VH-VL binders against Myotubularin-related protein 5 (SBF1). Designs and how they scored, part 9

Target 1, 134 residues: Myotubularin-related protein 5 (SBF1), of Homo sapiens (Human) (o95248r204to337)
Amino acid sequence: SLPVSRCSVALLFRQLGITNVLSLFCAALTEHKVLFLSRSYQRLADACRGLLALLFPLRYSFTYVPILPAQLLEVLSTPTPFIIGVNAAFQAETQELLDVIVADLDGGTVTIPECVHIPPLPEPLQSQTHSVLS
Key: E = the ipSAE of ESMFold2; O = the ipSAE of OpenDDE; V2 = 0.75 times the mean of E and O plus 0.25 times the DockQ between their complexes.

## First folded at step 5 (VH-VL; framework fv_pimurutamab)

Design a5 (from p07 with heavy chain N56D S105T N107D; at its last look DockQ between E and O 0.04; V2 from the best seeds 0.00; counts 0 for: pae E 15.0 > 2, placed apart)
Fold by ESMFold2, look of step 5:
Structure a5 (fold): chain C 134 residues (1-134), chain A 122 residues (1-122), chain B 107 residues (1-107)
Amino acid sequence: as target 1 above (134 residues)
Amino acid sequence: EVQLVESGGGLVQPGGSLRLSCAASGFTFSNYGVHWVRQAPGKGLEWLGVIYSGGDTDYGNEFTSRFTISRDNAKNSLYLQMNSLRAEDTAVYYCARERYYGSGTLDWFDPWGQGTMVTVSS
Amino acid sequence: EIVLTQSPATLSLSPGERATLSCRASQSIGSSIHWYQQKPGQAPRLLIKYASQSFSGIPARFSGSGSGTDFTLTISSLEPEDFAVYYCHQSSSLPYTFGGGTKVEIK
C-alpha cells in the first residue's frame, strides 16, 4: 500500500508540476471542487489517489469518485466539495461548470475559475519541500 | 492505428482554386478538432486554422478571406478550400489532430498527416 | 500574435555531443510550449509537450525546460537519427505559432 501511495504522489507531480499540485492540495484542504480529466483511466485513478495521499493523515470526507461514469455526470453539479475524475472523452459535458477546478492530466494544466479563490499555504509550509503529513 | 492522409495537391495557376482533403481513420473523427498547417519549401511551419468538433472554425489572420475549412463527419474527412491562390501559397499542406476533443481546447498536435504538395505557378 | 524566436538557426555538432536549442516567446505563455522534430520528407513528430513532459515513446536523451518566455530543448548525447530540424509551438492562444526552427546538422 505505502509504495503505491508514493508512486501516485510522484506521478501527480510529474503530470502537473509542483505549483499546480500545491494549488490542488490547497483547494482540497479548503473544500473546493476538483475535477481531473484524462484519456487514461489509470492516470485518473493515480491522480485521485495521489491527491488523497497528500492529504494523509487527514481523512477526506466529501465526494470521492476517481472514475465517474458518463451516466452520472450530473454529480458534477452538486453543491458539495468533491475530488472526481472524468475521462476526457466527455470533456464537452464538463465545460459549463462555473465553480470547478479542472486539472488536465494529459495537458499538465490546472484551470481555476475566476470566481474561485484558493488561499496559499502559510509561508513556512509554502517554502518547505517534501513535507509529510502525519 | 490513428492516421491522417492528405490528398488533392497539385499544380494550379495564380488566381485559381483547389480543394484539399484529409481522410481520418483509427479514431472517432467527430470528437476532435482538426487543423491545417503548411510549410513552404525549405521554410518553417505556419498554422492556417482549425475546425472544432462542433463545427466552429478559427483561422490565422492572413487566411480568413481566401481559405475555408470544413468537415464531413460521415466520411471522416476534413477539407481545405483555397481560393485566389498566389505563388506564396506554394507549400506542403498538413492536417493535424489536436490531442483532446471539444471546442476551444488548446493543445499539441498528434498525429500529423504526411502532407500534400500545392504548387502555384504560371 | 505570439512570436516564437528560436536560436541558433543552425547547430553543427558531432554524434555524442550535447545539443541545446532555445525558444523565446514574445509574451508569457506559461508552459504551453511543445517541441517537434522534423526529418527531410517527413511530417513533424511530437517530442516534448508542455515545456518539459516527454511524449510517449520518445528517447530519454530528449528533455525540455523553462517557463514563461524562455524555453530550452536539450539532446544530451546526439545520435545519428537526431540530425533534423526542431520546432517549438505555442498553444497558449490562437493563432498557434511556431518558431522558425533550429537545424541540427553533422559538423
Scores: ipSAE 0.000, ipTM 0.510, lowest interface PAE 15.0, mean pLDDT 83
Fold by OpenDDE, look of step 5:
Structure a5 (fold): chain C 134 residues (1-134), chain A 122 residues (1-122), chain B 107 residues (1-107)
Amino acid sequence: as target 1 above (134 residues)
Amino acid sequence: EVQLVESGGGLVQPGGSLRLSCAASGFTFSNYGVHWVRQAPGKGLEWLGVIYSGGDTDYGNEFTSRFTISRDNAKNSLYLQMNSLRAEDTAVYYCARERYYGSGTLDWFDPWGQGTMVTVSS
Amino acid sequence: EIVLTQSPATLSLSPGERATLSCRASQSIGSSIHWYQQKPGQAPRLLIKYASQSFSGIPARFSGSGSGTDFTLTISSLEPEDFAVYYCHQSSSLPYTFGGGTKVEIK
């Protein structure tokens, strides 16, 4: 009977690891583009929900699309920040994105482009988060 | 003991519909995704789809239009609604619980039900 | 979809012999491969998870290895109860798929 948000956050940490999740958290806070990839729509939904939950109580005001229809892949080229999930079947269409942080949920990896600089989580929040989640 | 028990199988004519059930016990059903897998006589295993703990579903590509997976957590039950049945749908239908590794999503199946036989024939 | 190819289709051996079963994935799946045993009239049961991790209650003679695209299930010394069909399964991506199975039969 755990809250959905709590479960989503926990799953996200389990899926990507503490370091990666914190990177995504900071990325979202600093208005970067975050793309989730997975062959599981559930994973996409959960991951996006988890990241959004981490931002609480801040409301994410930019583009939020947990499952982007294949017909709208061009949205990924927008200059505005977003949190978007895309089926990994369309991974090829995402490879040319130069300013998008890509979280591969299936592989458990986060790829940060060279041109994207994510500020680290300030102390002691980073240390506390690591200690609590370890 | 964790158990899954399928039921509802039987003989149905082509074009007909059938609803299978899977009764779960021995675990917190609502916390788990559950899957349907079938096996045609003398053939291998084929994944049909899943309903996650959150209620979302995913299907094999060829089953999306004809098959619907649902669940009733209050009854610890999983369902597979099959419409427009074809002869090639003849198979033993298994329900299986997903097990989690690090991702919290499906990693492997454990346990499986005993299966229920569906025969589509005129 | 990811295609899993199992070989051989049939493996004829005698009790006490070593069985080596292959499962090849059409693309890299890391270690997201699992092995099941199925006896006639029974449901599959898990043997090995994530390529090489043993499952509780499974005899030590069962082991798994491999990564990427090539995976192997090994039965070090076949017991009479080991003659069955073995399936590999990938959980790397949807749709989840199974190999065609290897039947281990008594020679």
Scores: ipSAE 0.012, ipTM 0.620, lowest interface PAE 8.8, mean pLDDT 90
ESMFold2 (binder alone), look of step 5: mean pLDDT 90; pTM 0.925

Design a6 (from p07 with heavy chain R99G Y101S G102Y S103G G104F S105R L106T N107Y W108G F109M P111V, light chain S32Y; at its last look DockQ between E and O 0.20; V2 from the best seeds 0.00; counts 0 for: pae E 10.5 > 2, placed apart)
Fold by OpenDDE, look of step 5:
Structure a6 (fold): chain C 134 residues (1-134), chain A 122 residues (1-122), chain B 107 residues (1-107)
Amino acid sequence: as target 1 above (134 residues)
Amino acid sequence: EVQLVESGGGLVQPGGSLRLSCAASGFTFSNYGVHWVRQAPGKGLEWLGVIYSGGNTDYGNEFTSRFTISRDNAKNSLYLQMNSLRAEDTAVYYCAREGYSYGFRTYGMDVWGQGTMVTVSS
Amino acid sequence: EIVLTQSPATLSLSPGERATLSCRASQSIGSYIHWYQQKPGQAPRLLIKYASQSFSGIPARFSGSGSGTDFTLTISSLEPEDFAVYYCHQSSSLPYTFGGGTKVEIK
């Protein structure tokens, strides 16, 4: 287990809620693109770490950049799956991404494009998770 | 067709309560944050609050104690519960969808309802 | 809260003329400003997002500029249907706020 995994996971659930975190979890597992947005670099780092921790013991093998420099925003247009954090201050400079799931850590929201279909967590795992975390 | 339709407006006495509804159609309602904005007769726009796609809410400072925003995604509906209404609450109330563009919040309100009139008067 | 001040309150122009509308923020809001058009008896319509990005379906004669505290909405050549009230709106910080509006009326 990771030293700060419990704390980072708990924080992620607190920030986004159970449903959203589970959506992100499933999204990452099914090789979707996940973008975290926040005006706090700490929140970005923590959120990415939290999501990665949730995937344990699976090893995330795709692009993982908790804090993407503003100069590399074009990386978001990559066709490969990723977990990337970007400062929300740069949101106006980002281009529209057709197939990227966006988690706004400051607003506590997850936006899933209509063209992206995330499979639900299988029962009873979903129900049990909700029950335990509620 | 993407649209929002407000309802529930009418005449109410000061101190009374009223619940407005906003029915969404033509889009995946649950993916969008939705705002309430009002406009007093002959006046400008005033932001009341927002409910995000995840269900969290934020309010204008003047409204947090009296107004409650909620949503029912199963019914594609947004609500505004207004309590302790005052004469100055007289206005057209709009629901407005926060812009959503390929996974990004645009923070602009790209779809508006036609509005519903609320009149608070004795 | 952030106060948005629009000027002028009323702008009287003729069709074909250039309209320049100002919105000033009480503090820096980066590019987190949006412009709306409202015609009498209608709901507002989004014109510009993030200071300068035109919304889908908006005529090219509408443009936005500015950053920080000073923003401008420009209508290069007024059409009859452009006579309306225009509002700026900030989403930089809560609570979100609107400007007082600028009425563009026919001279």
Scores: ipSAE 0.039, ipTM 0.714, lowest interface PAE 3.6, mean pLDDT 91
Fold by ESMFold2, look of step 5:
Parts: sequence; structure tokens; C-alpha cells
Structure a6 (fold): chain C 134 residues (1-134), chain A 122 residues (1-122), chain B 107 residues (1-107)
Amino acid sequence: as target 1 above (134 residues)
Amino acid sequence: EVQLVESGGGLVQPGGSLRLSCAASGFTFSNYGVHWVRQAPGKGLEWLGVIYSGGNTDYGNEFTSRFTISRDNAKNSLYLQMNSLRAEDTAVYYCAREGYSYGFRTYGMDVWGQGTMVTVSS
Amino acid sequence: EIVLTQSPATLSLSPGERATLSCRASQSIGSYIHWYQQKPGQAPRLLIKYASQSFSGIPARFSGSGSGTDFTLTISSLEPEDFAVYYCHQSSSLPYTFGGGTKVEIK
């Protein structure tokens, strides 16, 4: 049957849609901070795994914490890039993070702060990536 | 204007099944999480579960095996499938829309239906 | 599972009096608590969200306060339409739970 990483990629697209997933992919490639929120620990783990799988064969070298415990929320204010999941029960504690891209896995939305700029893929690659991932 | 209307309640025997519907109008249903909440006669409110706009679900502990929440966004409808019903499932069943603040969810339930009565008795 | 304990069970007051309703959580829930009013034969109505934020169209006499484990709904001056049952509800941790309710009744 299908490898677990490919199931996680499919789940990520199901949860967020193609446009949002491509935004997260570009954000991770351009060293931005990505925060996943969900009430489900399984959804957090799957989404983080799915985003990493999209980056393959590139090795992600920054902070990767699929489930960040509440005692360590200060990690979210680090100046370095990350891919981190946090249970949505703590979402109010994350609203002061003005440079963090937030993916709400329960609502299917991605919020990019106004001060954050994520370059798009070049037009031929963006269209090709959409068709491959459709 | 913004409205939720439950239907499908009635009398069933123990062990039976029943499907409740919730019809939404006056808002973009596909953008909202929607909850089921019940209230036994003379008792308090009990949360059953939620289906999010993305289609994921979460349930109260006792309901994960017997109850299933689903939605049909094309019909602006929410459903509760109840199986293996027991006398203690007798209640008014409400659907309720999840509130938002600053783009985050779980700010309470801001729109409620009128409820539909389910009676489980021999 | 987080238990919400509301007190008192019944609060008997006259119009014009101040009502103070308590809700205590078995664990810290931050500010993820919401207050509802329910009149006989009606569905609940949201009054206060996120501990202290008034919902749209709710009269100013309703206010909420607290954080962590201890929360209060205050009705500064009771009106005849305020005699109802009030529920608190937490959305901090799954499964979501409601308190047992406080009935505010006319003396």
C-alpha cells in the first residue's frame, strides 16, 4: 500500500487546498516560520510530516517540532526558521507572533502576516507544480 | 436571517438508529465548523462533537463509536447519525455554529438551531 | 476531561439587583470560556465569549471576568428578561464541556 509520507502529503492537500500548501512549501524553502494549529495531535503530526515530505529530497535543517508542548511555547519567538505544530488550545498564546505563518488545520486556512513576503514559484514551475499536485 | 434548523427527531426503540439533519441558511456554510449539542429533559447541555469546515471531526468521549457527524456543503446541511440508541440518549439535539475571533476558532457557539426532540423508549 | 462547576445552582434576586455567577474549571483553561443564556423552551444564546468579550448585540449590563480556573458572569442590574438559566462552556481542551448551569430566578 502507499507509504506513510505520501498519505501525509495527500492529507495536507485535503486539509488546506493546493494554493495554501504551495504557499507553505515556498515559505519553508525561503526560510520562514511555519506554525500548524489543530485540536488533533494526529492532524499536527500528519501535516508536519506532509510538509517535510514535499521538501524531499531537500533536508530541512531548522527547528522541526511536530508537537510543541505548552511548557516550550517560548520557542515560537526564536529568530530562526521553523516548522512547528501547537495544539489549538494554546492559540491565544500564539497571537503575538507577528512574523509567523499560521496554518489552521481545523479550519483549512493559512494566514500570512502582512509583514511577511513569500516569493511565488516562477510561473512555469508554479503551473507545473499545480498540475502535478492536482 | 442567519439560521440553523434541526429535523429528523422522533420516537425510536432502544438499539435503533436515527439520522438528524441541520439545515443552514443566511451564511456561507462551507466556511464554518458546526457542532452538535444535546440536552436531556430537565438537565444541562452536553457537547457531542464538531465537524470543521475542512471536514475533520472531533467527538465527545462517549460518542465516538455510536455517533457520526457529516456535512454536505452543496446542500448546506449537517447530519448526525445515531446508532445503538439507549434510553439515556433521550434529549433535545441542537446544531450550533462555531464562532471566530481574529481568524481563530472555538470562540463559543454563536448561532443555534431550535432543537429537535429524540425520544428513546420501549 | 475538564469539569466546570457552576455556583450557586439557584440565585434568587429582584429586578435591579446585581447578579454574580461563578464557574470554576478543574484545570486551567486560560480564557477559553463562554457564557450562554437559556430561557425555558428556547435554545441557548451566546452572551460572552473568551471570558470577557461581549457577543454582538448583548446589553452592556452583562460582563465576564476571570482567567485560568475561576470565572465570573456579572449582570450589573437585573432586568425582567434576565431571569433564565446561565451556562459556562470551555473550549480549551477536547472534549468541550459545559457547566451544570445557574438558574437566576425572580425573588
Scores: ipSAE 0.006, ipTM 0.610, lowest interface PAE 10.5, mean pLDDT 85
ESMFold2 (binder alone), look of step 5: mean pLDDT 91; pTM 0.941

## First folded at step 6 (VH-VL; framework fv_pimurutamab)

Design b1 (from a4 with heavy chain F103W; at its last look DockQ between E and O 0.47; V2 from the best seeds 0.00; counts 0 for: pae E 7.3 > 2)
Fold by OpenDDE, look of step 6:
Structure b1 (fold): chain C 134 residues (1-134), chain A 122 residues (1-122), chain B 107 residues (1-107)
Amino acid sequence: as target 1 above (134 residues)
Amino acid sequence: EVQLVESGGGLVQPGGSLRLSCAASGFTFSNYGVHWVRQAPGKGLEWLGVIYSGGNTDYGNEFTSRFTISRDNAKNSLYLQMNSLRAEDTAVYYCAREGYYGWGRLDWFDPWGQGTMVTVSS
Amino acid sequence: EIVLTQSPATLSLSPGERATLSCRASQSIGSSIHWYQQKPGQAPRLLIKYASQSFSGIPARFSGSGSGTDFTLTISSLEPEDFAVYYCHQSSSLPYTFGGGTKVEIK
């Protein structure tokens, strides 16, 4: 599954950029809530897979739902960390989420709420990562 | 007043290229995704593609190879580069703004420009 | 892609009558349907967003309903200025698609 994971990771970097992906990586590692939004279910699946692959060899032990059904949007209000994908069509229903990092895969943006503080990668790891991935 | 104004339409031969422009005013252009929609004479509406506020793009399946959407936020302008034009590309081309929430985009179209006519004919 | 089928293609009515326009999606799209009005020689105008939410400045005689796959635009009492073509549009998934339109014409 390594080749598939590699492709998913590469796609994630292409969609969001190095800085944003590293932010999401750090966010996941520090047990923050990450929400992916897209109007493509394939993009949601790939993005979640990509982020999970970046965490290898660590096993992500919190809520992981690449495609959350619209009927379960209340799950986003959970106090525990998660990596969840939701169809962007339901974006309006997610606006009250003040402590969730939102990655818009379509637009290529990541929104970090003011109350959320993601620690950066320590140097020189951050610089090296940028150098290798650029 | 929020306004979109298309320009650049005209007559072009098959196989030719054309670049349409859409000038935005009355709102923070950089915060919004903007779409291109066309309408052939006497026909319905057809979605061509979108450029999001972050700069990424999506296209209708049949347009990915020939059409390119871009934007210049400094000029409050949206563009549609059309290559290898065909007779069936004859249409009025509209730009339309998608809705906006403070932290994300909405997905209905408002407002629309007045449209610019493109005629592909030998 | 999601196909939107509008019916009828043409609706002939008189002023004061009730107009009921249908839009059916090939798959469930929740409430991610929007309605536009287009008059000859003009750009489309947004009427209803998300199936049932009236857009600002739209007369109260326009209303939308439905969820899942079946949606309806209703004009309770047609005014002369309401004779136009109406399009539904889905934003549930890419690519975005429009219905074929319903022409409301004067009888």
Scores: ipSAE 0.378, ipTM 0.814, lowest interface PAE 1.4, mean pLDDT 92
Fold by ESMFold2, look of step 6:
Structure b1 (fold): chain C 134 residues (1-134), chain A 122 residues (1-122), chain B 107 residues (1-107)
Amino acid sequence: as target 1 above (134 residues)
Amino acid sequence: EVQLVESGGGLVQPGGSLRLSCAASGFTFSNYGVHWVRQAPGKGLEWLGVIYSGGNTDYGNEFTSRFTISRDNAKNSLYLQMNSLRAEDTAVYYCAREGYYGWGRLDWFDPWGQGTMVTVSS
Amino acid sequence: EIVLTQSPATLSLSPGERATLSCRASQSIGSSIHWYQQKPGQAPRLLIKYASQSFSGIPARFSGSGSGTDFTLTISSLEPEDFAVYYCHQSSSLPYTFGGGTKVEIK
């Protein structure tokens, strides 16, 4: 009977590793643009849910679209922060994304653009969260 | 030279098992998803499944229970384990690399291996 | 799953003629379609990606067009090496599927 939120968090760490997940956590806390890519809609939904679960009890107040349809890809170019999932089948039809952090759930990588700075967690909190999640 | 080479094909009886290998060279294998595609004699191409660079897999509907795709990035190798083989599984089996486009992957296939023939017959 | 229907099944032409190959999808796939050439005893070779984008090293006589459900591969002037089977492949939705092929043969 493991709660769905805990399963999604565990899956996110399994797919991306601790360092990558902490980077995404910091990015979401500091109002950056986070894009998840996968060929599996289930992996997209689970990853977005997992990232939100890590933010609990903080409420995410920006654009949250775990599965963005191809007709709405222009949303990725707006200046506002977001957590969005896109099926990788549509990645070739997207515009160049210079300020978006891309988490490839199939490849297990997170790419942070050179022009994006993600401040780290305060040292005591970063060490505690990393230790707990190890 | 970017290359994929299949091996392990042969004659097998119905109900039997066979393990195919695909050896990769000339590219960073760990960065790419790799697919299995088959072609029955005189027939078209049929997608079997993929293993992504991160190790997740997706399969065609009919293949999820009998076929398993795996990879060993240290050996630059892709594998297809085939169980409970049937006469209809007789085909040339290709491995194929997905495309790569900077910040993402693309779903077209290049290169393909030369294929390895699997014959399921008594 | 998405069915790709290629027509005609066989196209008999002479060198220098224009070949027009059709691929129709059972539902909209945007531009997520790719074209391959296969000669007897060989693996497929990628020609056109994403409906209309020529792959590296492919002769200019090969071109693709279409969007949605109806797609075309055109060979503007057939060369002797172009007589082969051609397949379309959709990557819009899992499972990926291929068309049944169009054989282009010499008259």
Scores: ipSAE 0.038, ipTM 0.676, lowest interface PAE 7.3, mean pLDDT 86
ESMFold2 (binder alone), look of step 6: mean pLDDT 92; pTM 0.945

Design b2 (from a2 with heavy chain R99G S105R; at its last look DockQ between E and O 0.56; V2 from the best seeds 0.00; counts 0 for: pae E 7.5 > 2)
Fold by OpenDDE, look of step 6:
Structure b2 (fold): chain C 134 residues (1-134), chain A 122 residues (1-122), chain B 107 residues (1-107)
Amino acid sequence: as target 1 above (134 residues)
Amino acid sequence: EVQLVESGGGLVQPGGSLRLSCAASGFTFSNYGVHWVRQAPGKGLEWLGVIYSGGNTDYGNEFTSRFTISRDNAKNSLYLQMNSLRAEDTAVYYCAREGYYWSGRLDWFDPWGQGTMVTVSS
Amino acid sequence: EIVLTQSPATLSLSPGERATLSCRASQSIGSSIHWYQQKPGQAPRLLIKYASQSFSGIPARFSGSGSGTDFTLTISSLEPEDFAVYYCHQSSSLPYTFGGGTKVEIK
């Protein structure tokens, strides 16, 4: 509801597109692991903030680290849900994460592993949301 | 064999425009980010920008207003639109592939094209 | 932006000698540095990725080391075909940047 949050949400949609953002939204709601990658720390911070804002008024109660230090990359192997941002420079070290949804903010892509199943928004909510955001 | 071939270079006057092309073959072009790097005569390498597999772009700070990178995956082609060209833009222009992981891209450049020469002069 | 400083600018050696090339980053970049070789009239060629990983098809005499801000490319025994310009490149943050290059020439 805050102006800054609105800007962050809008930026997230511009970076990843409506479909991908909705996927991440659903992923977060259904307690999946979401990893943001970028070579811009600002992009990481904004993206995490944006996703968190989309969850409002729900409070995200799992691990939330917009910028994870390189020394703590092992945290990504946690069995619990998270929203974490990591410098894309360490992308190679994240290849073993088979159950983590990866959003490349630079490239504008979201990769969902085969073993991860994100439930879609129920109709007509999905269509309506897509229409409103388009 | 993975290959990149630049084209479109030539002589252009200051203030002019030029569009370079890079033709890719031997790999799934759409899965890879691709970069433009130039090298002035007798000088080092300078990164110009990138277009990622998803279509987003990033540029060097000094090129954002004058240069535009685009791609046509159907044609396996990368482009560099250069406007308001200056003498200091004289260089060999290379396209280079960035690798691919399941979760994104690799960071190093391989392979490189052989480059195309752009000369900006009155 | 991250500035990469290569030294020396020129390295004059004879075949069979060991070459040590330095690349220093203005800030820590972990291991996100790559090395390229460029011969006259040719495009750059990847030698080492991520500071120390040998690229496929590259002779074993090429090796890389370092982390953080200080990186080294080593050619254990120079071959005639190794006389070229070598560039380091960082992929830690945008914009990507290259070092100024080190020219390895025949003494």
Scores: ipSAE 0.302, ipTM 0.787, lowest interface PAE 1.6, mean pLDDT 91
Fold by ESMFold2, look of step 6:
Structure b2 (fold): chain C 134 residues (1-134), chain A 122 residues (1-122), chain B 107 residues (1-107)
Amino acid sequence: as target 1 above (134 residues)
Amino acid sequence: EVQLVESGGGLVQPGGSLRLSCAASGFTFSNYGVHWVRQAPGKGLEWLGVIYSGGNTDYGNEFTSRFTISRDNAKNSLYLQMNSLRAEDTAVYYCAREGYYWSGRLDWFDPWGQGTMVTVSS
Amino acid sequence: EIVLTQSPATLSLSPGERATLSCRASQSIGSSIHWYQQKPGQAPRLLIKYASQSFSGIPARFSGSGSGTDFTLTISSLEPEDFAVYYCHQSSSLPYTFGGGTKVEIK
């Protein structure tokens, strides 16, 4: 629901900042691979829910795993788009993913690989989108 | 030299408040998560919480209501605000920097500060 | 939360002897465990990270081993400066926790 999702959206913006969140939003809309990293399982779940809430009412039809167990890290090599969270304890196992956008919720950064292109929203739309969704 | 120096410890009455500071030097403070750990006299180490480079925090389960961790990257400083202090909070309080490896941040601690003593007694 | 149980609580040995310190986790933590030395009046000093990786500048007589739930710190030949308290620390999940410590003291 929107009330619970609004809390998760607010947390996502606080953790990553407006520019980074809008980049992730555009990445999800353009069918890219998004990986969240954090030492906190709750923060992983909240971030994934927040990104999914930003997509509403659009239905996300690709792989969505808010907390991926360490035993299943091979899923990150799939050729299809995803929104996945992984505990940062396994960060080393994610370092050579060539086409995955990595959001470090603990460091507050988003890393976009050089081979990935995410179009930015026009400035008036980015401002309006931020105001409505924040 | 890479170092952390705590200050602000002292004697405080039960129910009182105290703010501890940790001054960082010799490294780019804003790139690191920093932690608070305490040690009661003659006892072991107890993790209190962390503030990450991005500014979010995590706390030990018993400390979320009374303790607040904050940082000021412009001043290379970490803070611990302690409220509603009790005798059981008597301890040496350390700040510690998390490890940093070129491929990411790691969660072993180096360096540690010298510690600052907090005594809560009537 | 994950409980770390260190044993023995006290280890009484002479210089030149081998010290073996144990740390047991209540759940599997892979290799996400770190060892510290603490002398009286001083802050802890990192010795071993990730179960077995020696930290920079640590004497070769310190080594670590183990995975999963059972971990060991070994001091191959005790020097006078090695008489201290040793702590294990897990970083597998929040909240981070420390073991209760093993005091290595002179016999």
Scores: ipSAE 0.013, ipTM 0.651, lowest interface PAE 7.5, mean pLDDT 85
ESMFold2 (binder alone), look of step 6: mean pLDDT 92; pTM 0.945

